# Designs tried in a protein design chat: VHH binders against Endo-1,4-beta-xylanase 2 (XYN2). Part 9

Target 1, 142 residues: Endo-1,4-beta-xylanase 2 (XYN2), of Arabidopsis thaliana (Mouse-ear cress) (o80596r5to146)
Amino acid sequence: NIVMNGDFFAGIEPWYPNGCEAFVVSSDPFSSEVMSADSSSGGYVVVTNRKETWQGLEQDITTRVASGMNYTVSTCVGVSGPFNESAEVLSTVRLEHEDSPTEYLCIGKTYASRDKWVDLEGTFSISNMPDRVVLYLEGPAP
Below, E stands for the ipSAE of ESMFold2; O stands for the ipSAE of OpenDDE; V2 stands for 0.75 times the mean of E and O plus 0.25 times the DockQ between their complexes.

## First folded at step 4 (VHH)

Design m2 (framework vhh_8fcz_2)
Fold by ESMFold2-Fast, scan of step 4:
Structure m2 (fold): chain B 142 residues (1-142), chain A 121 residues (1-121)
Amino acid sequence: as target 1 above (142 residues)
Amino acid sequence: QVQLVESGGGLVQPGGSLRLSCAASGFTFSKYAMNWVRQPPGKGLEWVSGINSGGGSTTYADSVEGRFTIIRDNDKKMVYLQMTSLKTEDTAVYYCAKDYRWGSSPYFDYEGQGTQVTVSS
């Protein structure tokens, strides 16, 4: 796993909330969306005030990946809401280039319902290094 | 406008192989990442594999890593999923999907009927 601070034990950095608010708590909140790499750890991150499905936590991993290597991303996610319905949560890598369009690779997908922890895992590799590699979590629809 | 037509599914025994194909039209195929997703009986839609616009970078769900290979042919506007060592858990309708480009987030676009894969003894 190449993700820094995936269990949020040391706080939120280097994860960055994109278009939303995030903070670390020591327990499961029922009134907010919850994301955590491992619920057995002491830290959880609560993501609030999302307006779009793609808003969430992101991390620049450009300096932690190399072409030709396989990488696994693993995290544990939870959601809350007024309905007892399945909600889609994705992990995605975006490859940013100076001279060509940004590419998006979905590397993991899961479904969560109510306040319940579920695994989100995926594997990826990069054949040629782009200018920037960003891992981000998206969903469910707000 | 965007059309994706899947084919290649069928009935195979555990340990067998199948090659799925997806023919794309209605967009500039070489500029978009492509994905395979599946829906097992009684379950939600599950992402399986992705390939970048140039074909040099691939990703796989943990459940299929080492068994499935995604490839694309930009000249033919095709994406393929080579499946080996099939398990009963791979039984599903398989769909190919593109994302929205030039945006801040991928949005999967399903235009096909899908292709049924059944793994049973």
Scores: ipSAE 0.000, ipTM 0.206, lowest interface PAE 13.7, mean pLDDT 67

Design m3 (framework vhh_8fcz_2)
Fold by ESMFold2-Fast, scan of step 4:
Structure m3 (fold): chain B 142 residues (1-142), chain A 121 residues (1-121)
Amino acid sequence: as target 1 above (142 residues)
Amino acid sequence: QVQLVESGGGLVQPGGSLRLSCAASGFTFSRYWMNWVRQPPGKGLEWVSGISTGGGSTTYADSVEGRFTIIRDNDKKMVYLQMTSLKTEDTAVYYCAKGIKYDSSGYLDYEGQGTQVTVSS
């Protein structure tokens, strides 16, 4: 797993918001009908003030990847907001070149309902190293 | 050691302009997006703007879109925030960040001391 701080236990870094706001929330206690213990999870990130589906958390992974190798990205995502159906959540890798158009690889995709946590996992490989490799998460636009 | 040093803040009237600067060291500046975040008096952190490694892509919070411009100079290892049409609600301490680290304690790991912007008549 090349993702750093995927569980947001140490705060938000090295993730950063792109066109939105983000805050780390203290651990969200999980409840069951019979047993309610204190959560061992560090926390989760709430992303706000998004206008586009591509706006969300990003992480620069350039120094953690090399051409010709397979990589797995894994995180846990939830959604909230004024919608009644499942929302599409994506993990995407952006390949930035200094002198050519940016390339986009959608590497993972899931569907989440309001207030439900789901795993988001994907794999990718790069044939030729770009100048920069950025992982970012997408969700439904407001 | 990652170090970010902000400057350029001050007192300005509504409708005025300021240019903030951030000098970076201790990391490969040209390989990271750079961000500006702010903290208004008595409030939490708010992300303001971000700029890609080569400066070809910029992003802005809705509250500042069209009024602020983020610029970087990789040779000088600097990032700037050009602020125009300033409003009283832009009053805050402004921080430069390689990434944003916010936890329940409010600590910022890669942010410097910040620079105070006060917009008042």
Scores: ipSAE 0.000, ipTM 0.120, lowest interface PAE 17.7, mean pLDDT 65

Design m4 (from e1 with A33Y S52R G53S S54G T59Y R101K; framework vhh_8fcz_2)
Fold by ESMFold2-Fast, scan of step 4:
Structure m4 (fold): chain B 142 residues (1-142), chain A 121 residues (1-121)
Amino acid sequence: as target 1 above (142 residues)
Amino acid sequence: QVQLVESGGGLVQPGGSLRLSCAASGFTFSSYYMNWVRQPPGKGLEWVSGIRSGGGSTYYADSVEGRFTIIRDNDKKMVYLQMTSLKTEDTAVYYCAKDWKYGSSPYFDYEGQGTQVTVSS
């Protein structure tokens, strides 16, 4: 697993919001409007003010990957909303290059619902290292 | 060389419709995220809509949600923007934009002259 701070023990870093707001909250088993950590000793993050489905939490993983290796990304996701509705959640890796187009790898997909954490897992490999490798989560927009 | 050629703009009345087209060449079209961006007179670029490489996922700016539809045809290397219920605030030059350029912000890589859309009575 190359994802750091998946349970938000140390706050939000190295995750950061892209085009939205985010903040860390202590765990609350009765919260209906947050992504909650599986660990009772950890925290969770609330993402608000998204405009697009591809806006959300991102993590720069450039220094934790190398060409020619296979990587597994694992995290747990949840969504706010009505009790029995499901929302699509995707994990995507974007490969940023200074002198060539950005590449997108959709590596995982799941369906999350209110007050239920589900596993989101994906695998990828890189043949040649780009300038930046960013993992980000896509979810439902307003 | 990457080439994107936009067409379909024009003068329309508020509430009208237009369909913009973008013809792509010089790259593996089916592998790239495609976007429509616009630039109102005297202002910066504003992202309008995006479509993933496979065509299954589409995204829209709040200002156009429910009014615009983005479509792609990978066999023809075309991206379209179907615009309905046009407003005067939609007046802009519209560009077809390939992917992000570089960095963490969406610096879209676009070429071509764009196509002018003017919404006025």
Scores: ipSAE 0.000, ipTM 0.139, lowest interface PAE 14.1, mean pLDDT 66

Design m6 (from e1 with S31R G50W T59Y; framework vhh_8fcz_2)
Fold by ESMFold2-Fast, scan of step 4:
Structure m6 (fold): chain B 142 residues (1-142), chain A 121 residues (1-121)
Amino acid sequence: as target 1 above (142 residues)
Amino acid sequence: QVQLVESGGGLVQPGGSLRLSCAASGFTFSRYAMNWVRQPPGKGLEWVSWISGSGGSTYYADSVEGRFTIIRDNDKKMVYLQMTSLKTEDTAVYYCAKDWRYGSSPYFDYEGQGTQVTVSS
């Protein structure tokens, strides 16, 4: 399972799950060794039952970006469950066009291990505005 | 406006079965995905299962996959959770929840009042 730390006390919006499930949790979803995390700033999101590596949380950011500008995306991620090795987690921007194939920009990558939050940061820019811009997370194979 | 009423909980022995029901009203039921979530004693909420508005897609938490089945009847505005091979760790209050992606609340506003499941000898 992929978990994302952030300001989710107002719910998951504007993030939404794609081919998986997501919910806001107030308690640590990691093993009992790290359940008493000192940081409690408004919850985090747990992503479960992904079938493919590209399924996860998505956010439509079309109205929040413009061509020619540089953007930085930053979040904290982890993995939970009986995982005993590091898992690759990516942040990707999907550029959707009505008249041409979808483009994918991998903007950030980290290795998350069980029982630990890690930073995931990436930067991107768009030269020509597509019809839709979607930010999403990719995780380890289920 | 939105109302969810859970039922079907009770005391059951390990290895037993129960079927939980959720009656929904106050929204266009077939348009929204539905969830089952649970809260074990002294712990936070744990997501259990999800079903699409049409009923064509279902997903389950790893801990219950193969043992639980989520189903819905859009004509009756009902969601069910069929539980088999119950374990003591399944002891919890079970809640029916509308897809919170469309809500303004963090995670409790679309839950019902819950139904208690106790798995014990």
Scores: ipSAE 0.000, ipTM 0.101, lowest interface PAE 17.6, mean pLDDT 69

Design m7 (framework vhh_8fcz_2)
Fold by ESMFold2-Fast, scan of step 4:
Structure m7 (fold): chain B 142 residues (1-142), chain A 121 residues (1-121)
Amino acid sequence: as target 1 above (142 residues)
Amino acid sequence: QVQLVESGGGLVQPGGSLRLSCAASGFTFSNYAMNWVRQPPGKGLEWVSGISWKGGSTTYADSVEGRFTIIRDNDKKMVYLQMTSLKTEDTAVYYCAKSWRYDTSGSYDYEGQGTQVTVSS
């Protein structure tokens, strides 16, 4: 597991919201139409005001990874809202380069029902180190 | 459970056209990009084309660009592949594949049974 803060008892750092709002709560995470995450029995993060599927929590893991190594990422996620079918939640790594386009590596997926926590786990490796490596969670369309 | 049902394949002459269809169910279709992939006889899977969740972006393999068009209908939960100027090299089983994302980047799952396209005289 390469995620630095996965149980959220001390707040969301080093996770940060991208194009949305996020906060740590101890109450019901499924009271809003949002994607939520909780990797332990501690607090969980509620993500609100997403406008795009790729907006959510991000973490810069550049200093935690090296080329040629295999990594496993795991967390617990949930969804809320008017979903009639399984809602898909993804973990993705984006590789940011100074002089070339951003690359995306989808590393994990799970299917979440409303009001249910599910495991999200994936593996990845990087052949050539980019300038930045960012892990982020991706949810269904708003 | 995710279900993808392909149809529209058949036997066609070189230079001909076919329209493939894929009916999706078991997931929120409008939230994901969709792809077509194919498997020629005796070869591995080859990605053919992708379309983003709302149809705003399309991508194509070099081998089919200018000849194939991918289209989706979110209300009907359908994705289509319009094939023109077919070549013998296009002979393959064609599969509909669900992207992991809303855009055409990243991985996809192919779960359908496929539809056979044979291009011969």
Scores: ipSAE 0.000, ipTM 0.146, lowest interface PAE 14.7, mean pLDDT 72

Design m8 (framework vhh_8fcz_2)
Fold by ESMFold2-Fast, scan of step 4:
Structure m8 (fold): chain B 142 residues (1-142), chain A 121 residues (1-121)
Amino acid sequence: as target 1 above (142 residues)
Amino acid sequence: QVQLVESGGGLVQPGGSLRLSCAASGFTFSKYWMNWVRQPPGKGLEWVSGISSGGSYTTYADSVEGRFTIIRDNDKKMVYLQMTSLKTEDTAVYYCAKGPRYGDSWSFDYEGQGTQVTVSS
């Protein structure tokens, strides 16, 4: 697993909220719309104030990946809200290049429901190293 | 094994210019974003500027945008901060730091003592 600080014992770093707000909570796993951590560990993160589905927590993993290798990403996600139906959550890797357009790899998908934690797992490989590799979660429509 | 050695600070008058240098060793310099951060007297660390691994992307704090320029030389494993139109508010110890900036969060590994910049008349 290439994800750093997945249990949020050390706070939010190196995770970064992109176009939204995030905070670490240890007592109520369903107080916000999107959660991305295992609540049985040191804590979990609540993401709120998203305006688009692709906004959420990001982590720069550029220095922890190399071309030609297979990587597994694992996390646990949950959602809150007034509905009982499931919501789609994706894990995506963004490949940023200095001289060419950004590429997006959807590496995992699950359906999260209110009051339940579900596994989100995916695998990926990179054939040519970009300038930056960013892992992020895409949540349900805000 | 990461080493970052800052230099180039000094005393300068308001409106003046300085160029800071950072020599890096102990890691594959060309694969990492590099940053400058500063600590004004009596305050916490403040991120100043960042530059991508190949140098095509640069970013700046609002307080220095248009006045400072970050550049790098991957062959020499150096990062520089060209400072112009210096203000008394720019007085701080300046550090170079490895790794990308994440919004209001920073994950940096810096080992240097920094270089002191004093803007005063």
Scores: ipSAE 0.000, ipTM 0.113, lowest interface PAE 16.8, mean pLDDT 66

Design n1 (framework vhh_8dlx_2; at its last look DockQ between E and O 0.02; V2 from the best seeds 0.00; counts 0 for: pae O 10.9 > 2, grease 24.6 > 24.2, placed apart)
Fold by OpenDDE, look of step 5:
Structure n1 (fold): chain B 142 residues (1-142), chain A 120 residues (1-120)
Amino acid sequence: as target 1 above (142 residues)
Amino acid sequence: EVQLVESGGGVVQPGRSLRLSCAASGFTFSSYWMHWVRQAPGKGLEWIGNIYYSGSTFYNPSLKSLVTISRDDSTNTLYLQMNSLRAEDTAIYYCARDWRYGSSPYMDVWGKGTLVTVSS
């Protein structure tokens, strides 16, 4: 599992919010739009005030990946809000290049129902290293 | 040639329903997520919603109760069902392809749009 700090016991880092607000919760009540956590976590991060589906919690994994290697991303996700429908949640690896368009690898997907944790797992490999590699989750429309 | 062509627009009365179509050609439609976007007169672009590979849909919360997006991969067609139309729904409606691998921004191909006018 390439994910760092899945339990959030030491705070949110190295995760960071992109275009949204995020905070760590040590207990287990569902309280906001999108939650991210490792499957063995004793805490979770609430992501709120998103404006786009692709906004949310990110983690820069540039220094932790190498060309030709296979990596697994495993996390637990949940969605909360006024909707009763199941929502698709995606895990994506963004490959940023200085001189070429950014690439996006959809490495996993799951369906999350309201106020329930579900596992989200995916795998990826990079042939040519970009300048920056970022893992993030995409959820329902805000 | 990669192309998207919207159709089904026109003049409708308030309270009516309308279904728009988006015909895709020149690419493997089933391999792409798709979006609907609209632009009202004198306003900016407004995102309506999108549909993923699995058929899962996500909507603008302000429009969710009034719209349904679907797709038919066998005919390379994207649909936007709109119900209970209001005057404020008057706009040019666009479909857009979402191709995330190898391109930015996400929506890299757009149709020419189809005009929907809601008027009593």
Scores: ipSAE 0.006, ipTM 0.252, lowest interface PAE 10.9, mean pLDDT 84
Fold by ESMFold2, look of step 5:
Structure n1 (fold): chain B 142 residues (1-142), chain A 120 residues (1-120)
Amino acid sequence: as target 1 above (142 residues)
Amino acid sequence: EVQLVESGGGVVQPGRSLRLSCAASGFTFSSYWMHWVRQAPGKGLEWIGNIYYSGSTFYNPSLKSLVTISRDDSTNTLYLQMNSLRAEDTAIYYCARDWRYGSSPYMDVWGKGTLVTVSS
């Protein structure tokens, strides 16, 4: 399993911006997780200047995965924005090759409401190890 | 034009209370989570808390006893009530609109901030 939520407490490592701006806010992430379960104290990363759905925080997991193995991604997600009752959140892995087109895997999907954290779980495997493996979340357009 | 404008800052003595306002315009205020964030001079940003469209609030535990966030959707206004102010509460206070996916806030619109100085 690859746990995404706990990495925010060390600043933006292992998450980093892709096509957006981000910075660390000094405090813990109590914003909405209290209604599901309390999380540990710490800081969290603010993502700004997002122009495309795929822009946001990413995690390079190249050194954590190998071909022929099955992996499970598990995290909690929430949404805010102009939508009716729920919003689709996708978990995506992109496989970057030095000399061939980038490959994209949709590994998990859930619908998050505006007032509740929702679990997002998914699985993936890699048949041919690329040069770089990047995990990210996609949400509603800004 | 999407805009957030904070007001209500100024110089205040320790132990006193202060209420900040954040006027929102150019978007459907009632559809968004809103945040208050502050930045002490020369320091990083510190999250104060947020409020859902439903009125539910969550706070930084270190500030939880000192602050109250509220919203008035009829006037498109976000509020931060601060009590028992201390010198360490001196900061620029920002409101921000949350457009979020996942576990991280995506604060896409910020106000210019309002300065609060707590000094005796």
Scores: ipSAE 0.011, ipTM 0.380, lowest interface PAE 9.2, mean pLDDT 67
Fold by ESMFold2-Fast, scan of step 4:
Structure n1 (fold): chain B 142 residues (1-142), chain A 120 residues (1-120)
Amino acid sequence: as target 1 above (142 residues)
Amino acid sequence: EVQLVESGGGVVQPGRSLRLSCAASGFTFSSYWMHWVRQAPGKGLEWIGNIYYSGSTFYNPSLKSLVTISRDDSTNTLYLQMNSLRAEDTAIYYCARDWRYGSSPYMDVWGKGTLVTVSS
C-alpha cells in the first residue's frame, strides 16, 4: 500500500483537502459527510463543503511510485447526507506533466450507501513517470 | 495520429434540436477532460463547455440549459446536444482535448470542426 497515514492516527497529513474542508474525528456515528480511509484504526476524516465530485482528500505519491511497478491501493469509505440510493466513490490517480496534458486514471470504484463503510481497492501501474502523481478520492455530486 | 473528428452539422430550422459527435482516436480518450468550442462567422472562439473524465460537466453560463455534453468511453465519442437552436447559434463547432484541469483557455488537440447553419 503506497498511501501514507491511511488510518489518520497522525492527523490528516500528508493528505490535504482540495476545494473543501477536512478534519480528523474519533470514531462516532455518521453525523457529517464522511469520505475517509479506515474508521476501524482509531480515526477517520470528515470532508465537508465539497462543490465538485473530485473535491476531497488528495495525496502526492510521486516519490513513492516508479514506472513498471504494480501498486495496490486499499481504503475504506463511507458517505453521509441525503442519499436514498447508493453513491459511487472512486479512487483516482492524476498524472501531471510539464509539457503534455494532465491524464486521469480511475483505479478503483465502489458503491456506498448512507451510514455504511465499504471497501475500495484498485491496482495501477505507470508506464512512464510524469512530473507529479496524485492519488485522490472522488465522491458523489454534492 | 492523435485525432478528433466532429460530425452531425448541417442546415437546421430555428427551434429544432441537433446532436453533434466527436470521434477520438490515437489516445486514451477516457483519461482526459474534453471541450466543445464554437466560432460564429466574423467572431472569436466561444467556449461552450467541458466534461471531466468521470462525467461531471461544466457550461458557459450564457449557454447553460440549451446544451448538454456527454461522453461514451466505450466508443471514444464525445457528444454535444443542442436544443432550441437560434440563428445566432450558426457557427463552426469544434471538440478539443484539455491541457490543464478542464481550464477553458488551455486546449491541446482540436478537430477540424463541423458547420451548423440555423436558418429559416
Scores: ipSAE 0.420, ipTM 0.771, lowest interface PAE 1.8, mean pLDDT 77
ESMFold2 (binder alone), look of step 5: mean pLDDT 84; pTM 0.851

Design n2 (framework vhh_8dlx_2)
Fold by ESMFold2-Fast, scan of step 4:
Structure n2 (fold): chain B 142 residues (1-142), chain A 120 residues (1-120)
Amino acid sequence: as target 1 above (142 residues)
Amino acid sequence: EVQLVESGGGVVQPGRSLRLSCAASGFTFSKYGMHWVRQAPGKGLEWIGNIYYSGSTFYNPSLKSLVTISRDDSTNTLYLQMNSLRAEDTAIYYCAKDWRYGSSPYMDVWGKGTLVTVSS
């Protein structure tokens, strides 16, 4: 497990929003559009104002991973808003290189519906270390 | 144009195995990751798993012990092997293509689906 921020009482760091807004909520877990993290760990994060499917919470994990090792990522996610039945939520690792195209590893995927938490879990390993490794969550289509 | 055609669906008995195929055309198959997704009657979409262009596979944890995804780049064909079929596996099964080289979380082209019915 490489995801460090499971306690959101002090804010969302080391998670940060990419192209969207995010804030911590401590009370009603289903009052917002996209959520991540279990409320039992000190609250949950609401992600709003996404314009693209890949916009969401990110975490730079470059210094926390090494080639040849297996890593497990787990979290709990939910959705709020006008979703009809289910919404796709992804856990992805982005491998950034200075001299070649960015690579994307989809390590977990779930379908979340309103009013319930669902598990999002994935595993990955890196054969050759890139210049930057970013873990991020992708919400449903905006 | 890019096309994906699923086949191999039908009525199967509980406890049996079934292999689905997806024939790809209109793009360089060997350069793209591929996905399997299903939809049971009255349910939402459920991602089954994907296979990178390199052959590495990743599965929905709830299905990992029941399915195997493979590919044959020489024939541009994607496969889904399903074992120990249960009534709850009754669904329309779709194959889908990653939108860029390698592997990505985004699917840009989907097949029309093939129906699998598990009944005694």
Scores: ipSAE 0.000, ipTM 0.137, lowest interface PAE 14.7, mean pLDDT 70

Design n3 (framework vhh_8dlx_2)
Fold by ESMFold2-Fast, scan of step 4:
Structure n3 (fold): chain B 142 residues (1-142), chain A 120 residues (1-120)
Amino acid sequence: as target 1 above (142 residues)
Amino acid sequence: EVQLVESGGGVVQPGRSLRLSCAASGFTFSRYYMHWVRQAPGKGLEWIGNIYHSGSTFYNPSLKSLVTISRDDSTNTLYLQMNSLRAEDTAIYYCAKGYKWDSGSYMDVWGKGTLVTVSS
């Protein structure tokens, strides 16, 4: 998996908010009666104040990819809010060039409903290395 | 050469206000969005907020009521106003330049930071 910190256990890094606000919500300090061997509770990220569907969390993956190779991206996404419709969620890779127009690759797509986590997976390859390769999550609409 | 130089850090007492400055050079400052990011001792980077080339601001919701970001394009200066400082605001504060001026994406150039220590 090319994505780092996809479960936000280590906080928000290396994800970065683009044109929006984000923060990590830590786990509840409640002590459970059920003992578990797994102590990695992690957290989740709340994203707010988006203006456009492509604004959200981004991760720079430039140093983790090379031209001519196939890569798999895997993460989990959820949606919340005052809506009763399913929402389309996309994972997209943005190829940034300093001297030419930005290119976009739609990697994966899923449909999420309120209060449910779903897997979002996709594959991609790059024919010519750009100056920057950025993974970001799109949607649902603000 | 693109450079960002933070200033205004130092030792301040709890409850006081502090204004940080970032002097930019080597690029067309007025065309780019700019960011403030901090790092407390032993912690990761925490994004504070940004200001778009249009003047629109976006803040970390946990900090929104405590900070104000502004810019003066005539002097190529970015500002961070901080109010009601607490010991937990002790951190190195970084100014950072956005990579694309039109999309508000990835930060590509960072200053060296300015240390803010909140203590008596």
Scores: ipSAE 0.000, ipTM 0.133, lowest interface PAE 16.5, mean pLDDT 67

Design n4 (framework vhh_8dlx_2)
Fold by ESMFold2-Fast, scan of step 4:
Structure n4 (fold): chain B 142 residues (1-142), chain A 120 residues (1-120)
Amino acid sequence: as target 1 above (142 residues)
Amino acid sequence: EVQLVESGGGVVQPGRSLRLSCAASGFTFSSYAMHWVRQAPGKGLEWIGNIYRSGSTFYNPSLKSLVTISRDDSTNTLYLQMNSLRAEDTAIYYCAKEIRYGSGYYFDYWGKGTLVTVSS
């Protein structure tokens, strides 16, 4: 399972699960003193029942981006389960076009392990505005 | 302050029935929908069903004929009745509190779970 840290006390909106399930949990799964005050007070999301690596939390950001601008995406991620070694977690932007194939931009990559929050940061820009821009997390095989 | 404590799990033979309880405290229990979720060994979380404050229930279609969810607002207790248990029902069972503004799959508090083992 992928775990995403953030302000989820009121739910996961505007994030939504795609092909999987998501649950908001207010308790800290890693019980760590190194978590930020926002992380300790807000909550986190557990993503489960993924069938494919690209399934997870998505957010439609079409109305929040413009061509020619640079954007930075930052979040904190972890994984649950019996992982002694790190598991790869990606942040990806999907550019959907009506008249051409969908494009995928891998904008961030980190290695998450059980019992630890890690930063996932990435930067991207769009040259030509597509019809839809979706930010999503990719994880290890379920 | 919010606490959810599941109980009633244990080892049970195939074909038998079992009733799980969830004791809630620290919030106005009668004002929230409540959910049951389970996780079998080596598998992801599976939503079982929910019960609204009105008493209306919604179930996972795969489980609808096998389970019944009920609540007792006078004792702040949520129940899961399971019938015709199978080995595949072996799992940790969690109760979860629905977020005031969330969907049926968005929860802000979970219990620690109770283990049900179905074995012959």
Scores: ipSAE 0.000, ipTM 0.082, lowest interface PAE 20.7, mean pLDDT 68

Design n5 (framework vhh_8dlx_2)
Fold by ESMFold2-Fast, scan of step 4:
Structure n5 (fold): chain B 142 residues (1-142), chain A 120 residues (1-120)
Amino acid sequence: as target 1 above (142 residues)
Amino acid sequence: EVQLVESGGGVVQPGRSLRLSCAASGFTFSNYWMHWVRQAPGKGLEWIGNIKYSGSTFYNPSLKSLVTISRDDSTNTLYLQMNSLRAEDTAIYYCAKGLRYDSSTYMDVWGKGTLVTVSS
């Protein structure tokens, strides 16, 4: 499973699950033992029932980016399940064109261990604006 | 388990039309490029065309005027419509799943195939 940390107090939007399920766990400094290590980051999302490595949370960022600009993506991720060693987690940007093949940009990579938050950071730029730009997380094989 | 099952093949007379179906399961069908490929008796594989998850289609230039590829993401089904069938269209027809990172070019999972025989 992929676990993602962020500002999820109002639910997961603008993120959405692709080929999987996701739910929000609210931070509660007085009753939750599974809160983030610093207890200050707010809610987090658990992604379940992935069948492919590229399934996870996605966000359409087409209207939030422009060609020629540098963008930084930052989030905190973890993994759950029977992993004896660190599992690779990627942040990827998918550039969708109506008349040409989809392009994939791997913009960030980290190694996450069970029950531990790690930073996932990456940068990207787009030279020619595609029809759609989607940011998504990739995880280990299900 | 990823599965692709072709159907709709059989014996058909020259000049007729035929629609093949491919039932997909075990993956998120709506997010993948899908391909049709055929193999005539004693020949190599011939790529027919593909369809993007958006519905955009790309065809082998030799076949473009004779075939139409479509998909129904609500039923996880891929279709190949063939018109004006000729004896040289006799082949085993395969559907195939595209790769995510180069979905328009490479295929990683293939169906068992369905035989189409065009005979007069």
Scores: ipSAE 0.000, ipTM 0.109, lowest interface PAE 15.4, mean pLDDT 72

